# VHH binders against tRNA(Met) cytidine acetyltransferase TmcA (tmcA), part 12

Target 1, 213 residues: tRNA(Met) cytidine acetyltransferase TmcA (tmcA), of Nitrosococcus halophilus (d5c1k8r405to617)
Amino acid sequence: VAVERLDRDALVRDEATLSELFGLLVLAHYQTRPYDLRHLLDGPNLSVYVMRYRGHVVATALLAAEGGFVEETARGIWEGRTRPHGHLLPESLAAHLGLAQAPRLHCARIMRIAVHPAVQGQGLGTHLVDTIIRETGGEGLDYLGSSFGATVELLRFWERLDFLPVRLSVKRGATSGAHSAIVLHPLSSSGQALVKRARERFLVHLPHQLADP
Short names: E, the ipSAE of ESMFold2; O, the ipSAE of OpenDDE; V2, 0.75 times the mean of E and O plus 0.25 times the DockQ between their complexes.

## First folded at step 1 (VHH)

Design s15 (framework vhh_7b2m_4)
Fold by ESMFold2-Fast, scan of step 1:
Structure s15 (fold): chain B 213 residues (1-213), chain A 122 residues (1-122)
Amino acid sequence: as target 1 above (213 residues)
Amino acid sequence: EVQLVESGGGLVQAGGSLRLSCAASGFTFSDYSVGWYRQAPGKQRVVVASISSGGSTKYSNSVKGRFTISRDNAKNTVYLQMNSLKPEDTAVYYCAAGSIRYLPQSTWYDYWGQGTQVTVSS
């Protein structure tokens, strides 16, 4: 099954594809609303990847480009003076992990990834993310990341794809104190240095019971 | 064939204002999201503002409250009104349009303009 990156014309004019895309994301992520999806797809900072099987969208990923700030803005984020809307990964790394140069780097956040339940377990999600890693690495991104409600299954999924946990935090208003996670995958040499530093800081401050082997 | 042509750049004193225009041709402008990007000497190209086909706007935190993006679909033009300009706003400003793509790298957009220089003196 081939991975296809959708262009604006194909997506906007193809109501069948939009309907399948939205339906898949709602089905796979119960917290996703149709309004939120249309809002996300409205901006030029998004990339949409799909996999089709017999004409039907069976897997998708939504990526938001983040980071790439000038030094002054990066310092403002690190110092907590500036809180950029839609730049979750660089803000979290600078403000919460103390990585002052993180907002200078270019990244993409995988906001949503979904595989149709009928075809889960066939490696489609892995193939989709592997393709995205190869493509975004070739296009000059420094790193990729994702932020999600931490479950054993999701942490294992991202770990299989060589995404490294760099933050665990208690979600505000979550029942039973559920944790949120941030995972990163380096693409460039600068990204590798950043992820190494983020990982080192994470492991130093990780509670003993949550320490990685 | 697609073309984006920026205009309105120039030299201005700190605290001054400029309005940039980007004229589009060769595609159905009203169907596309468009954005303004800038690149200062020795720095990477970064997003400034974007506007969707439906008119929804997004701004970089460095310009929010000072810059306003707007579009005129009848004229196939997008505008960037730049107020309270600072020396750190000095950059080449680029117009970009295209599919749902990555920002801020130039290789991820379908269409880019040639850029217009903005210089803000102290």
Scores: ipSAE 0.000, ipTM 0.101, lowest interface PAE 16.9, mean pLDDT 78

Design s16 (framework vhh_7b2m_4)
Fold by ESMFold2-Fast, scan of step 1:
Structure s16 (fold): chain B 213 residues (1-213), chain A 123 residues (1-123)
Amino acid sequence: as target 1 above (213 residues)
Amino acid sequence: EVQLVESGGGLVQAGGSLRLSCAASGSTFSDYAVGWYRQAPGKQRVVVASISEGGSTKYSNSVKGRFTISRDNAKNTVYLQMNSLKPEDTAVYYCAAWSGEDTYSLYPDYDYWGQGTQVTVSS
């Protein structure tokens, strides 16, 4: 099953594909409404990847481009004075891990992944992310990442794809004691240096947990 | 990690009602969104209803107004109340759990599934 990056201008004119994509994302995430998805798709920083089987969209991933800030903005983020809308990965790395230059780098956050129930258990989500890693490696991005509610299974999924945990935090006010995780995958040499520093800081702050062997 | 067990299936006449239960062990239910799915013979598995960690609900168009999903985190159980049952509702019903998130979802690649419970609606 081939992975395809959709042309955004063509997608907004293709009601059949757009409807099928929205249906899959709503199916995959209980909090997603069609209006919220259209709002996301209106942004110039969003990329849409799909897998088709016999003409039907069976898997998708949404990527949000983040980072690439000028020095002044990056400094503001690092100092906690500025919190740009939609730049979760660079904000977390600069403000929480003290990585002052992280917002200067270009990244993409994998914000949604969905696989149709009819094709579950066939490794399509893994193949989709693996293909995205390969294709984005040539596009001037420094790293990829994702942020999610931490479960052992989600951490295993991302670690199998060579995404490294760099933050694990407890949500304040959570009734269930829920944790949030951030995982990163380097693409460029600058990204490798950033991820290495992020891992070193993560491991010294969280002894014995999520240790890199 | 979560293990799910469904119960409450059976044979019922058209117009009747059944309540399905999905009980979790391993992890507490309050950490997960939970959904009900069904699969009729020779057909693909399709979503019926889902409930978030916070209690927000979604329903497929075919069951909206007839089925109600609810959760009891103290009992680690999610329920599907099925009213006004039709022969077309005949299927094996499955419970699935996944990590609910504001900004991220994976489904069904890491989902936990139960063994299923048979629902048969006679005409």
Scores: ipSAE 0.000, ipTM 0.195, lowest interface PAE 10.4, mean pLDDT 78

Design s17 (framework vhh_7b2m_4)
Fold by ESMFold2-Fast, scan of step 1:
Structure s17 (fold): chain B 213 residues (1-213), chain A 124 residues (1-124)
Amino acid sequence: as target 1 above (213 residues)
Amino acid sequence: EVQLVESGGGLVQAGGSLRLSCAASGFTFSSYAVGWYRQAPGKQRVVVASITSGGDTKYSNSVKGRFTISRDNAKNTVYLQMNSLKPEDTAVYYCAAEGDYLTYSWGESDYDYWGQGTQVTVSS
């Protein structure tokens, strides 16, 4: 099954593909509605990847491009004076982990990944992410990342793809104290340096984060 | 583009009231859960109150009975009515909108949008 990156301008005019994409997203969450898909597509710097089987969309990943700020803006994010919308990875790394250089680098966040129930367990999700790594590396991005509710299974999945955990935090909007995780995969030499520094800080803070309710 | 804008902060005497507003634009507000958070100097940011898309509310023990969270989906706005204010309520107050979970197991469990914060100062 081949992985295809969709052109957004063509996608918004391709009702059949949009309908199948919506179908996958509603299977991931029962409350997904057509206006939610429109909202996702209206988001800045969105990339859409799909896998097709016999012409039907059976897997998808949604990526948000983040970072790439000039020095002045990056310093503002690091100091906590500036918080750009939709730049979760650079904001978290700079403001919470103290990595002043993170907002200057170019990254993409894997926001969503979904595989049709009829074809789950066949390695399609792994193949989809592997293809994204190759393609985004070729485009000159510095790193990839994802943010998710922390479970052992999800951390293991991402670690098998060489995504390294760099932060555990209390999930915002969760009164139960559930933890969220951030994992990173380096693409460039600058990305490798960033991920190494993030890992060093993560390991120092990990005992405190696990002890903190 | 997605924006959250807080308003209504300021200086108030102990025992007074303030109403904070969080106005949302650029996304489907009615499908999002929204929370109010606060951060005092030298302290961690903590949740104050939250409201689900269905209208269910939760409050931290420190504000229960004094604060009320509500939403107006027609105006894309969430409110925090703060009554019987105490000096220990002094903090920067943030609103956050938490989006749908759209993954099966290998990605972001949610996404959120945050405002820039509004200062609340309660004097004795």
Scores: ipSAE 0.000, ipTM 0.122, lowest interface PAE 16.9, mean pLDDT 77

Design s18 (framework vhh_7b2m_4)
Fold by ESMFold2-Fast, scan of step 1:
Structure s18 (fold): chain B 213 residues (1-213), chain A 125 residues (1-125)
Amino acid sequence: as target 1 above (213 residues)
Amino acid sequence: EVQLVESGGGLVQAGGSLRLSCAASGFTFSEYAVGWYRQAPGKQRVVVASIYSGGSTKYSNSVKGRFTISRDNAKNTVYLQMNSLKPEDTAVYYCAADLPTYGSDEYSSPEFDYWGQGTQVTVSS
């Protein structure tokens, strides 16, 4: 099954593909309404990838372009004075890991991945992300990342694709004490330097974050 | 630690019925889509039925009208009621938890497989 990056102009006019894509994303996230996803897809920073089988969308990934701020805005994020909407990765790295220059770099966050339940477990999600890594490596991005509720299986999935954990935090208001994770994959030399620094800080603090005080 | 434990398999005559159960632990059961899969000797594992977090169901064509999937979120259990069993239904039946749902658009849901060890169903002619 081939991975295809959708043309946004064509996608707006392709009601059948939009319907299937939104249906798949709703299956993956029961709290998300299809009309909310349509509004999200109007954004200029969104890229949509799909896999089709027999003409039907069976897997998708949504990528949000983030970062690329000028120095003054990056400083504001680092100092906690500003929190730009839709820039989760640079905000987390600057404000929570103290990486003041992280918001200067260009990245994409893999915001959603969904694989239809009928074809799950056949490596489609792995193939989808691997293809995205290869394509985005040529586009001038510094790194890729994702944020998700941490389970051993999800961390293993991302680590197999060379995404390295750089943050684990307890979800506030979660009754189970579930952790959220941020994982990063470097693309450029600047991205490699950033991920190395983030990883070093993560490893120093990991025993404290996992300890039962 | 995520665990799925199947039970209820056995030997039954063609035309008979069995009810399979899958007890889940170690994750927020109500937020996951859960399904039943089966693998006959020498064949690939195939989906039988799925039930989503909201309660909607999907069945393979081979079992539609004969099998019913249901869930009890209070007991962290999913069931497969199998009626009008045929020799072709002979297989090891597996419970699987698919796609996490987080209730937040900030989280990705990459594919993953949580599988039980399976329960044998044998249908004699």
Scores: ipSAE 0.006, ipTM 0.146, lowest interface PAE 10.2, mean pLDDT 77

## First folded at step 4 (VHH; framework vhh_7mjh_2)

Design a1 (from m08 with L110F; at its last look DockQ between E and O 0.71; V2 from the best seeds 0.00; counts 0 for: pae E 9.6 > 2, grease 26.9 > 24.2)
Fold by OpenDDE, look of step 4:
Structure a1 (fold): chain B 213 residues (1-213), chain A 124 residues (1-124)
Amino acid sequence: as target 1 above (213 residues)
Amino acid sequence: EVQLVESGGGLVQPGGSLRLSCAASGFTFSSYDMSWVRQAPGKGLEWIGRIYSGGDTSYNPSLKSLVTISRDNSKNTLYLQMNSLRAEDTATYYCARDLTYEYGSEYTGFFDYWGQGTTVTVSS
């Protein structure tokens, strides 16, 4: 099963693939409207990867390109004055971990990854992310990341892919025990330095974060 | 081990009602958001709705009037009540542990565990 990066323009015109993709990429705020997904895909910073089995999408990942801000904007993000839409990782790293230069680096956030229930447990998710690591690294990104509801199983999933947790926090509106996590994977030397610093700070502050109500 | 087991599927006539159940085990059920998803034959997956750990619900607008999601944390069970069923509601229905995270205007996450599904057939 091969990983394919989809052309967004072609995807918008491919109703069958779009429908399958839509099913896997459940975005709550789009409320399962194909038009909303199309609108999302028109965004300049999105990439879609899929794996097909017998012509059908069985796994997918949606990536958002983030970061790459100029120094002044990066400082604004770090100071909390600027909250650019669609730049979760740079904003979180700068604002929460105090990494002022994080917004200047180029990254991609895996916004969603999904594997069809009929083919789960076959390592497709792993293969998908591995391919993304290689391709995005080749494109000159500094690091990859993801944000998700934290479970031991998911943390292990990302750990196996050499992603490092750098943040753990209580989800908004969630009951006690429900945490979100941010994981990062370095792609460049600059990214490696950033992830290292992020990890260090995470470990120092982890006890405090876990104690937060 | 996390397990989700759907039940309650079957054959139902148009206009009928059906209640699906999802038995959860292997995790603290009450701490997690849960979603229902379905897949009709030859079609892609479709999100039905979500129930948060706090009990609030969010629905697919196209299905909101026809479905109600609830949960009983004391029984570790998720429910999907469906009314006024139509032929187009024929599908395999899955429950999933929903790890979607909302941050500002951004959404990210996983359905990290799925049940095997229960099939609903609406036919006269």
Scores: ipSAE 0.030, ipTM 0.393, lowest interface PAE 3.5, mean pLDDT 84
Fold by ESMFold2, look of step 4:
Structure a1 (fold): chain B 213 residues (1-213), chain A 124 residues (1-124)
Amino acid sequence: as target 1 above (213 residues)
Amino acid sequence: EVQLVESGGGLVQPGGSLRLSCAASGFTFSSYDMSWVRQAPGKGLEWIGRIYSGGDTSYNPSLKSLVTISRDNSKNTLYLQMNSLRAEDTATYYCARDLTYEYGSEYTGFFDYWGQGTTVTVSS
């Protein structure tokens, strides 16, 4: 069960694989706006990784390339004047953690990762992310990240892969103050410096958050 | 250990109604959003809808008139009510702990725990 990055041009024409991919990702918009979702997957900033078993997609990850903004735009994001669509990590790091240079760096966000219920618990998610780390490091990106609703189990999963939390916030609709999280993994020396600064900022405000009612 | 156990599946005739249950354990159920997802034989997963921890719901537009999701936090139980069932509603139905959310124009996050599923067959 090897990890495969799909050819985007071939994927657009492969209705069977698209159906399995969108079903596995639970993207309701595919069912309601198929044209828009295909256009999104064909964007130059998206990558799709899959694992197959007996011809069927059993695991997938969807990645978005983010960042790489020029100085003027990065300043606008940091100051809250610009909210670029599809750049969750640069915006969060600049606007919410005050890291004004973060939008200058290049990263990939793991937007969604899914393993079919019938084959869960076999380390497929870990294998998928390990492959992504290796390949994106070889492509010269500065860091990886993900954003998700925080659970102990998810944080442990990412922690085993050396993804470090840099932001915790209250998720909308939570009745008991459940958190969402952003985790990062450095790939380059610039990425290492960014993650270090992000961790420093996170740890400074964490004692205040823990002391709050 | 987080566990989700669906029940209430079975054989039902066309036009009938059915209520599925999902018993949750191993976590603070009232703090989490929950979703129902189904998979018809030979087809991909189809999201049915979500109920937020606060009780609001959001549905797949194609199914909105046919389904109602509710929760009983005192029993740690999620429900799916389905009405006017047709043969095409034959599927395995899963509940899932829903950690997805909308950020800007995009959806992000994961369904981190799934039940084993319960099978609904709609036939005459």
Scores: ipSAE 0.010, ipTM 0.350, lowest interface PAE 9.6, mean pLDDT 78
ESMFold2 (binder alone), look of step 4: mean pLDDT 85; pTM 0.852

Design a2 (from m08 with L110W; at its last look DockQ between E and O 0.57; V2 from the best seeds 0.00; counts 0 for: pae O 10.2 > 2, grease 27.4 > 24.2)
Fold by ESMFold2, look of step 4:
Structure a2 (fold): chain B 213 residues (1-213), chain A 124 residues (1-124)
Amino acid sequence: as target 1 above (213 residues)
Amino acid sequence: EVQLVESGGGLVQPGGSLRLSCAASGFTFSSYDMSWVRQAPGKGLEWIGRIYSGGDTSYNPSLKSLVTISRDNSKNTLYLQMNSLRAEDTATYYCARDLTYEYGSEYTGWFDYWGQGTTVTVSS
């Protein structure tokens, strides 16, 4: 089964594919109507990857392009003067880890990965991410990242793909002490330097991040 | 290692009620958020709702009046109560361990473990 990056303009008009994507993604916040997914897909620089089997979507990943700010905007993010909508990774790295130059780099955040339950356990999620790494590296991005509710198993999934944790925090409102995580994967030499510095700061700040809501 | 096993599906008459169960093993059930998801024949997945580890619930607005999610941590069991069932509720129903996370106005996450599903058929 091959990974395919969908054409955004054609996808917006394709009700059948949108319905399969929406069902697979199980979105809760925006209601379950295809209209809401079309609105999401019109957001800034969204990319959609799918795997199809016999004409049906069986796995998908959604990516949001982030970063690429000029120096003055990057300083504003780091100093807390600017909070750009839709730039979770640059904002977190600059504001939370103190990495003032992070917003200058170009990245993509893997927002969602979903695999149909009938085909779980066959490495489709790994295949999606491996393809994304290859394609985004060829497109000149500096790093990839994701954010999720942390388990040991999910962190191990990402770590097998060379995504390294750079932030752990107590999940908002959690009674069980559950944590959220941000993981990064470098794509360029600048990305490698950023991820290395993010890891160094993560280890220094780890006790404080566990207390930071 | 992690296992989720749904049960309680079957044939039911329109207007009837049904309670599905999901038996969890291989993890600390009380520490995880859990979701129910369904798939009608020939259609995509439809999220039904979530129960947080703390016991609060969140529902798909289109299903909110028809379903109730609960959990019994002493039995490691998740429940879905469905009432006033109609033919359109015919589907395979899955329980899933829910790792969805929201940060600011963005969110990332997924369901990392799914059960095999239990089939509910609503017909006369």
Scores: ipSAE 0.012, ipTM 0.408, lowest interface PAE 8.5, mean pLDDT 78
Fold by OpenDDE, look of step 4:
Structure a2 (fold): chain B 213 residues (1-213), chain A 124 residues (1-124)
Amino acid sequence: as target 1 above (213 residues)
Amino acid sequence: EVQLVESGGGLVQPGGSLRLSCAASGFTFSSYDMSWVRQAPGKGLEWIGRIYSGGDTSYNPSLKSLVTISRDNSKNTLYLQMNSLRAEDTATYYCARDLTYEYGSEYTGWFDYWGQGTTVTVSS
């Protein structure tokens, strides 16, 4: 099973593939119409990777390109004056970890990784992410990241892929144990420096964060 | 180990009703949101709805009138009540632990665990 990066234009016209992708991805506001996915995919910052088995999508990853802001905008993000839509990682790193230069770096956020339940446990997710690491690194990105609901299993999944947790937070109104996590994987030297700093700061604050209800 | 086990599927006539169950174990069920999804033969997955840990629900607009999701935290069980079933409702139904994340105006879904599914066939 090979990993394929889909052509967005072709994908928009491929109703069957869109339907399969949509099934694996829960998009904004739990929109369930293929049109909503098409609309999302019209955005300039998204990439879609898929793995097919017998002609059907059995795994997918959706990536959002983030960061790459000019200094003034980056400063605004760090100061909390600017909140660009669809730039979760730069914003979080800058605002929550105090990493002022984070918004200037180019990254991709793995918004979703989904593996069809019929083919789970076969390492498809791992293979998908490994491919993404290789390709995005080759494209000159500084780091990768993901944001998700934290479970031991998911943290282990990302850990095996050499992603490092740099944030753990409880959603507002959520019960104890409903934590969100951010994990990062460096791709460039600048990314390495950023992730290192992020990790250090995370570890310092982690005991406090875990103590919060 | 997290486990989700669906049950209640079977053959039902058009217009009939069916209640599916999902038994959860290996995690604090009451702390998690849960979703139902389905896959019809030859079609992609379709999200049915979500029930939050607090009990609120969100549904696929196309299915809202036909389905009700509930949960019993004391039994670690998720339910899907389906009414007025049609042939097009024939599918394998899955429960999933829903870790959908909201950040600002962006919503990103995440289903980290799935059951093996239970098959519903609506036929005369």
Scores: ipSAE 0.006, ipTM 0.262, lowest interface PAE 10.2, mean pLDDT 84
ESMFold2 (binder alone), look of step 4: mean pLDDT 84; pTM 0.835

Design a3 (from m08 with T108V L110F; at its last look DockQ between E and O 0.53; V2 from the best seeds 0.00; counts 0 for: pae E 11.5 > 2, grease 26.8 > 24.2, SAP .713 > .668)
Fold by ESMFold2, look of step 4:
Parts: sequence; structure tokens; C-alpha cells
Structure a3 (fold): chain B 213 residues (1-213), chain A 124 residues (1-124)
Amino acid sequence: as target 1 above (213 residues)
Amino acid sequence: EVQLVESGGGLVQPGGSLRLSCAASGFTFSSYDMSWVRQAPGKGLEWIGRIYSGGDTSYNPSLKSLVTISRDNSKNTLYLQMNSLRAEDTATYYCARDLTYEYGSEYVGFFDYWGQGTTVTVSS
């Protein structure tokens, strides 16, 4: 199976691929009604990767470009004076881990990965992320990341891809004590320094986070 | 290894009812949210509903009057009860382990394990 990054303008005109993408992503829950995938795909910061097998889309990943703020804005985020809507990774690293320079770096957040059930269990999700790592490294980004509801299986999946945990937090409003996690993968020398600092901060705070909900 | 196995599909007349089962193994079933998803021939995947680990349910509004999701944690089994079936309900029905959640204003997550599906055909 081959991985390709879709041309956004061509995708808007390709109803067959759009239909397979929409079906594969499976929108859920009444509370997510405001999302419209077509409007999301029109956003200039979104990238879509697909895997095709025998002419059909069998896996997809959605990426959002984040970061790249000027120093004044980065300081505001770090100090809690501004909320950079749609920039989950810069905000968390600056406001929650105290890494004031994080919003100045450029990154991509892997928002969604979906693999068709007929071909699940064949490592397609891993192959898709491996390709994304290679391509984004060539495009000059500083790091990659993802945020998700933490399970042992998901943490192992990301760990095998050299994505390192940097934050573990209680999901807001959870009734079951669920946690969310942020993982990062460095791409540039600045990204390596950032991830190293984020890991150091995470490991110092981890025992207290597990003891105090 | 996580396994999900659907059963209970088959041929049914319009207006009929059907109960699908999903047998789960290889994980702590009672700790996970679960969903039912279907795919009609030539169409995309359509989410039917979710049952949370605590037992609460949430449904696709277009299907809510036709379906009921339940779980029996002592049998590691997820159920989908469907009533008043129409030809448009002809599809392959999948159970899936559900990692969907919201963070801020964004939808985050995906269904990480799926069964092989069971086919329901509604026709005279």
C-alpha cells in the first residue's frame, strides 16, 4: 500500500475520495455537531495523508500545523495572557510545562488516525506515521506531536514510533479517572532541545501527577 | 491480543427486529467505551452509537429511535438491538473499541480495534 499526501484543492473536487475519507473518520457524538469535515478540510493549516489499497482509501491521518508565533505572542501564551486557539501543543508546552519558547517553534499535530476495519492489524497505522515523520522532517518542522486519551496500548503504539510522553493530565469532566497524554517526536535540532526539556519537566512532575488527581 | 467478534446478522423482513452481539476478549472490557458502526453497500462508515464504560449511551440522532445499545460486562459482550428495520438499514455492522473524546473544541481520537463485521440484509 502507498502513502500519499492529498492535494487539498483536488480533494475538494474528488467526491469518491471524500466519501471514503468521511466514512473512515466516523464522526461521533452529538457534542461534536459543530464540526464539518468539508469546512475543516478547507482550513489552510490542515494536511491529509491517505493509504490506498486496490484503489480504495484504507487509512488516513489528519495533521494540523501549529506554532511559529513571534516572541511577544509566545510570551503572552507562556504567561497565560493569551489563548492560541487551535494550537494545542504550543499552549500546553508553554502554559503547562513552562517552556516559554515552545510557541516559537513550528510543529504539526497528528489529530486523527483511522484504519479501515477490513485491513486492521497489519501495521498500516505505524507505516502511515513513519511516512509522516520522514516527510515532515524534510519540510523543516521542529517537532511532531499528538494528544489522546491515554491507554497502555496507545502509549506503546506511539513509543514504538519514538514519540515520547511529555504530559499526562486528567480529562476534564471525566467520571472514570481517565487521563489524556501528549507525546512528541523531535525533527530539528531546536525540536530535540525542546523535547529534551519537556521530558525533563515531565519526569520531575510525574510522581506528583500520579499521586494527586 | 484484542479481539471483537460480531454475530447475529442475517436476512430479515422490513419492519422486523434483530439483536446483534459483539464478543470481546484480550482486554478489560468493562473499562472501555464501545461503539457500533455500520457500512451500507457502496457507502461510507456511519456511526450508530456509543456505550460508555459506566453504562451511559449516546446515539447518532438519525438512528436513535431504531436502536438500543447495551453491554453485559460479566459476559464481555456488547449488544445492538434494532427495531422497525428498513431496506436502507442493509449494511455490515461493526463493533469497535471507542477512544473518541473531546479536547477543547476539537474531536480527538479514533476507534482502535474493530470486529470483522456481521451482515444484515433487509428485504422481502
Scores: ipSAE 0.000, ipTM 0.268, lowest interface PAE 11.5, mean pLDDT 78
Fold by OpenDDE, look of step 4:
Structure a3 (fold): chain B 213 residues (1-213), chain A 124 residues (1-124)
Amino acid sequence: as target 1 above (213 residues)
Amino acid sequence: EVQLVESGGGLVQPGGSLRLSCAASGFTFSSYDMSWVRQAPGKGLEWIGRIYSGGDTSYNPSLKSLVTISRDNSKNTLYLQMNSLRAEDTATYYCARDLTYEYGSEYVGFFDYWGQGTTVTVSS
C-alpha cells in the first residue's frame, strides 16, 4: 500500500475520494458538509496524504503548514499580541514554552490521522507518518508536530515514530481532567535545536502541568 | 487493552427506532470523549456525533434531529438512539474513542480506537 499526496485541485473535483476523505478526517466543526471540507482544502497551507486499498481511501493524514513568520510577527506571537489562525505549533511553542524564535521556523502540523476501522492494526498509520517525515524533511521543513488528546497508547504511537512530547495541557471545553499533548519531530538542524529546547523546558515544567486542574 | 464493542444493530422498518450500545473496556471510560460514526454501503464514513467526558454533546447537523448520544459511565457504555429511521440510514455504525482537541476554530487529533461496528439495515 503506497502513500499518495493528493493534488488539492483534483481532490476537490473527485467526489468519491473527497467523501471518503471527509469521513476519515471527521471534521466535525465544519458542519460535516462537503462544501466546508472543500473550503478547508482550498486553504494554501494544507496537504493531504492518503493510502488506498482496492481503490478506496483507507488511511489519511491532513497537514497544515505553519510558522515561517518574520521576526516582528514572531515577536508578536511570543508576546501574545498576535495569534495567527491555523498556526497552533508556533503559537504554543512561543507563548507557552517561551521559545521566541519558534514562529520563524517552518513546520507542518499533522492535524488529523485516520485509519479505516477495517484495516486497523496493520501499521498503516505508522507507515503514513514515516512517509510524511521523509517527504517534509526533503521539502526543507524544520520540524513536524501534532496535537491530540493524551493517552498512554497514543503517546507510545508518537514515541515509536520518534516524536517527543513537549507540552501537556488541560483540554478546553466540556472535558473533565483530560489533557492534550503536543509532540514534535525535528527535520532540520534548526528544528533539532528547537525540539531539544522544547523538550528540556517541558520536562522542567511537567510536574507543574500535571498538577494543573 | 482498549476495547470497544458495538451492539444493537439489526433489521428495522422505515420509521422505526433503534438504540445502539457500545461497551468500553480497558480504559477509564468516563475520562474520554466518545463519537459515533457510520458507513453506508459504497459510501465513505460519516460522523454522527460526539459526547464529551462532561456529558455535553455535539451532532452532525444533518442528523441532529434524528439521533441522541448518551453515556452511562457506571456501565462504561455509550449509546446512540436513532429515531425515524430511513433507508439511507442503513450502514455499519462504529463507536470510537475521540481524542479530538479544540484549539480556536480548529479541531486537531483523531480517533485512536474503534469498535468493529454493528450493522443497521432499514428496509420495508
Scores: ipSAE 0.045, ipTM 0.458, lowest interface PAE 3.3, mean pLDDT 84
ESMFold2 (binder alone), look of step 4: mean pLDDT 84; pTM 0.826

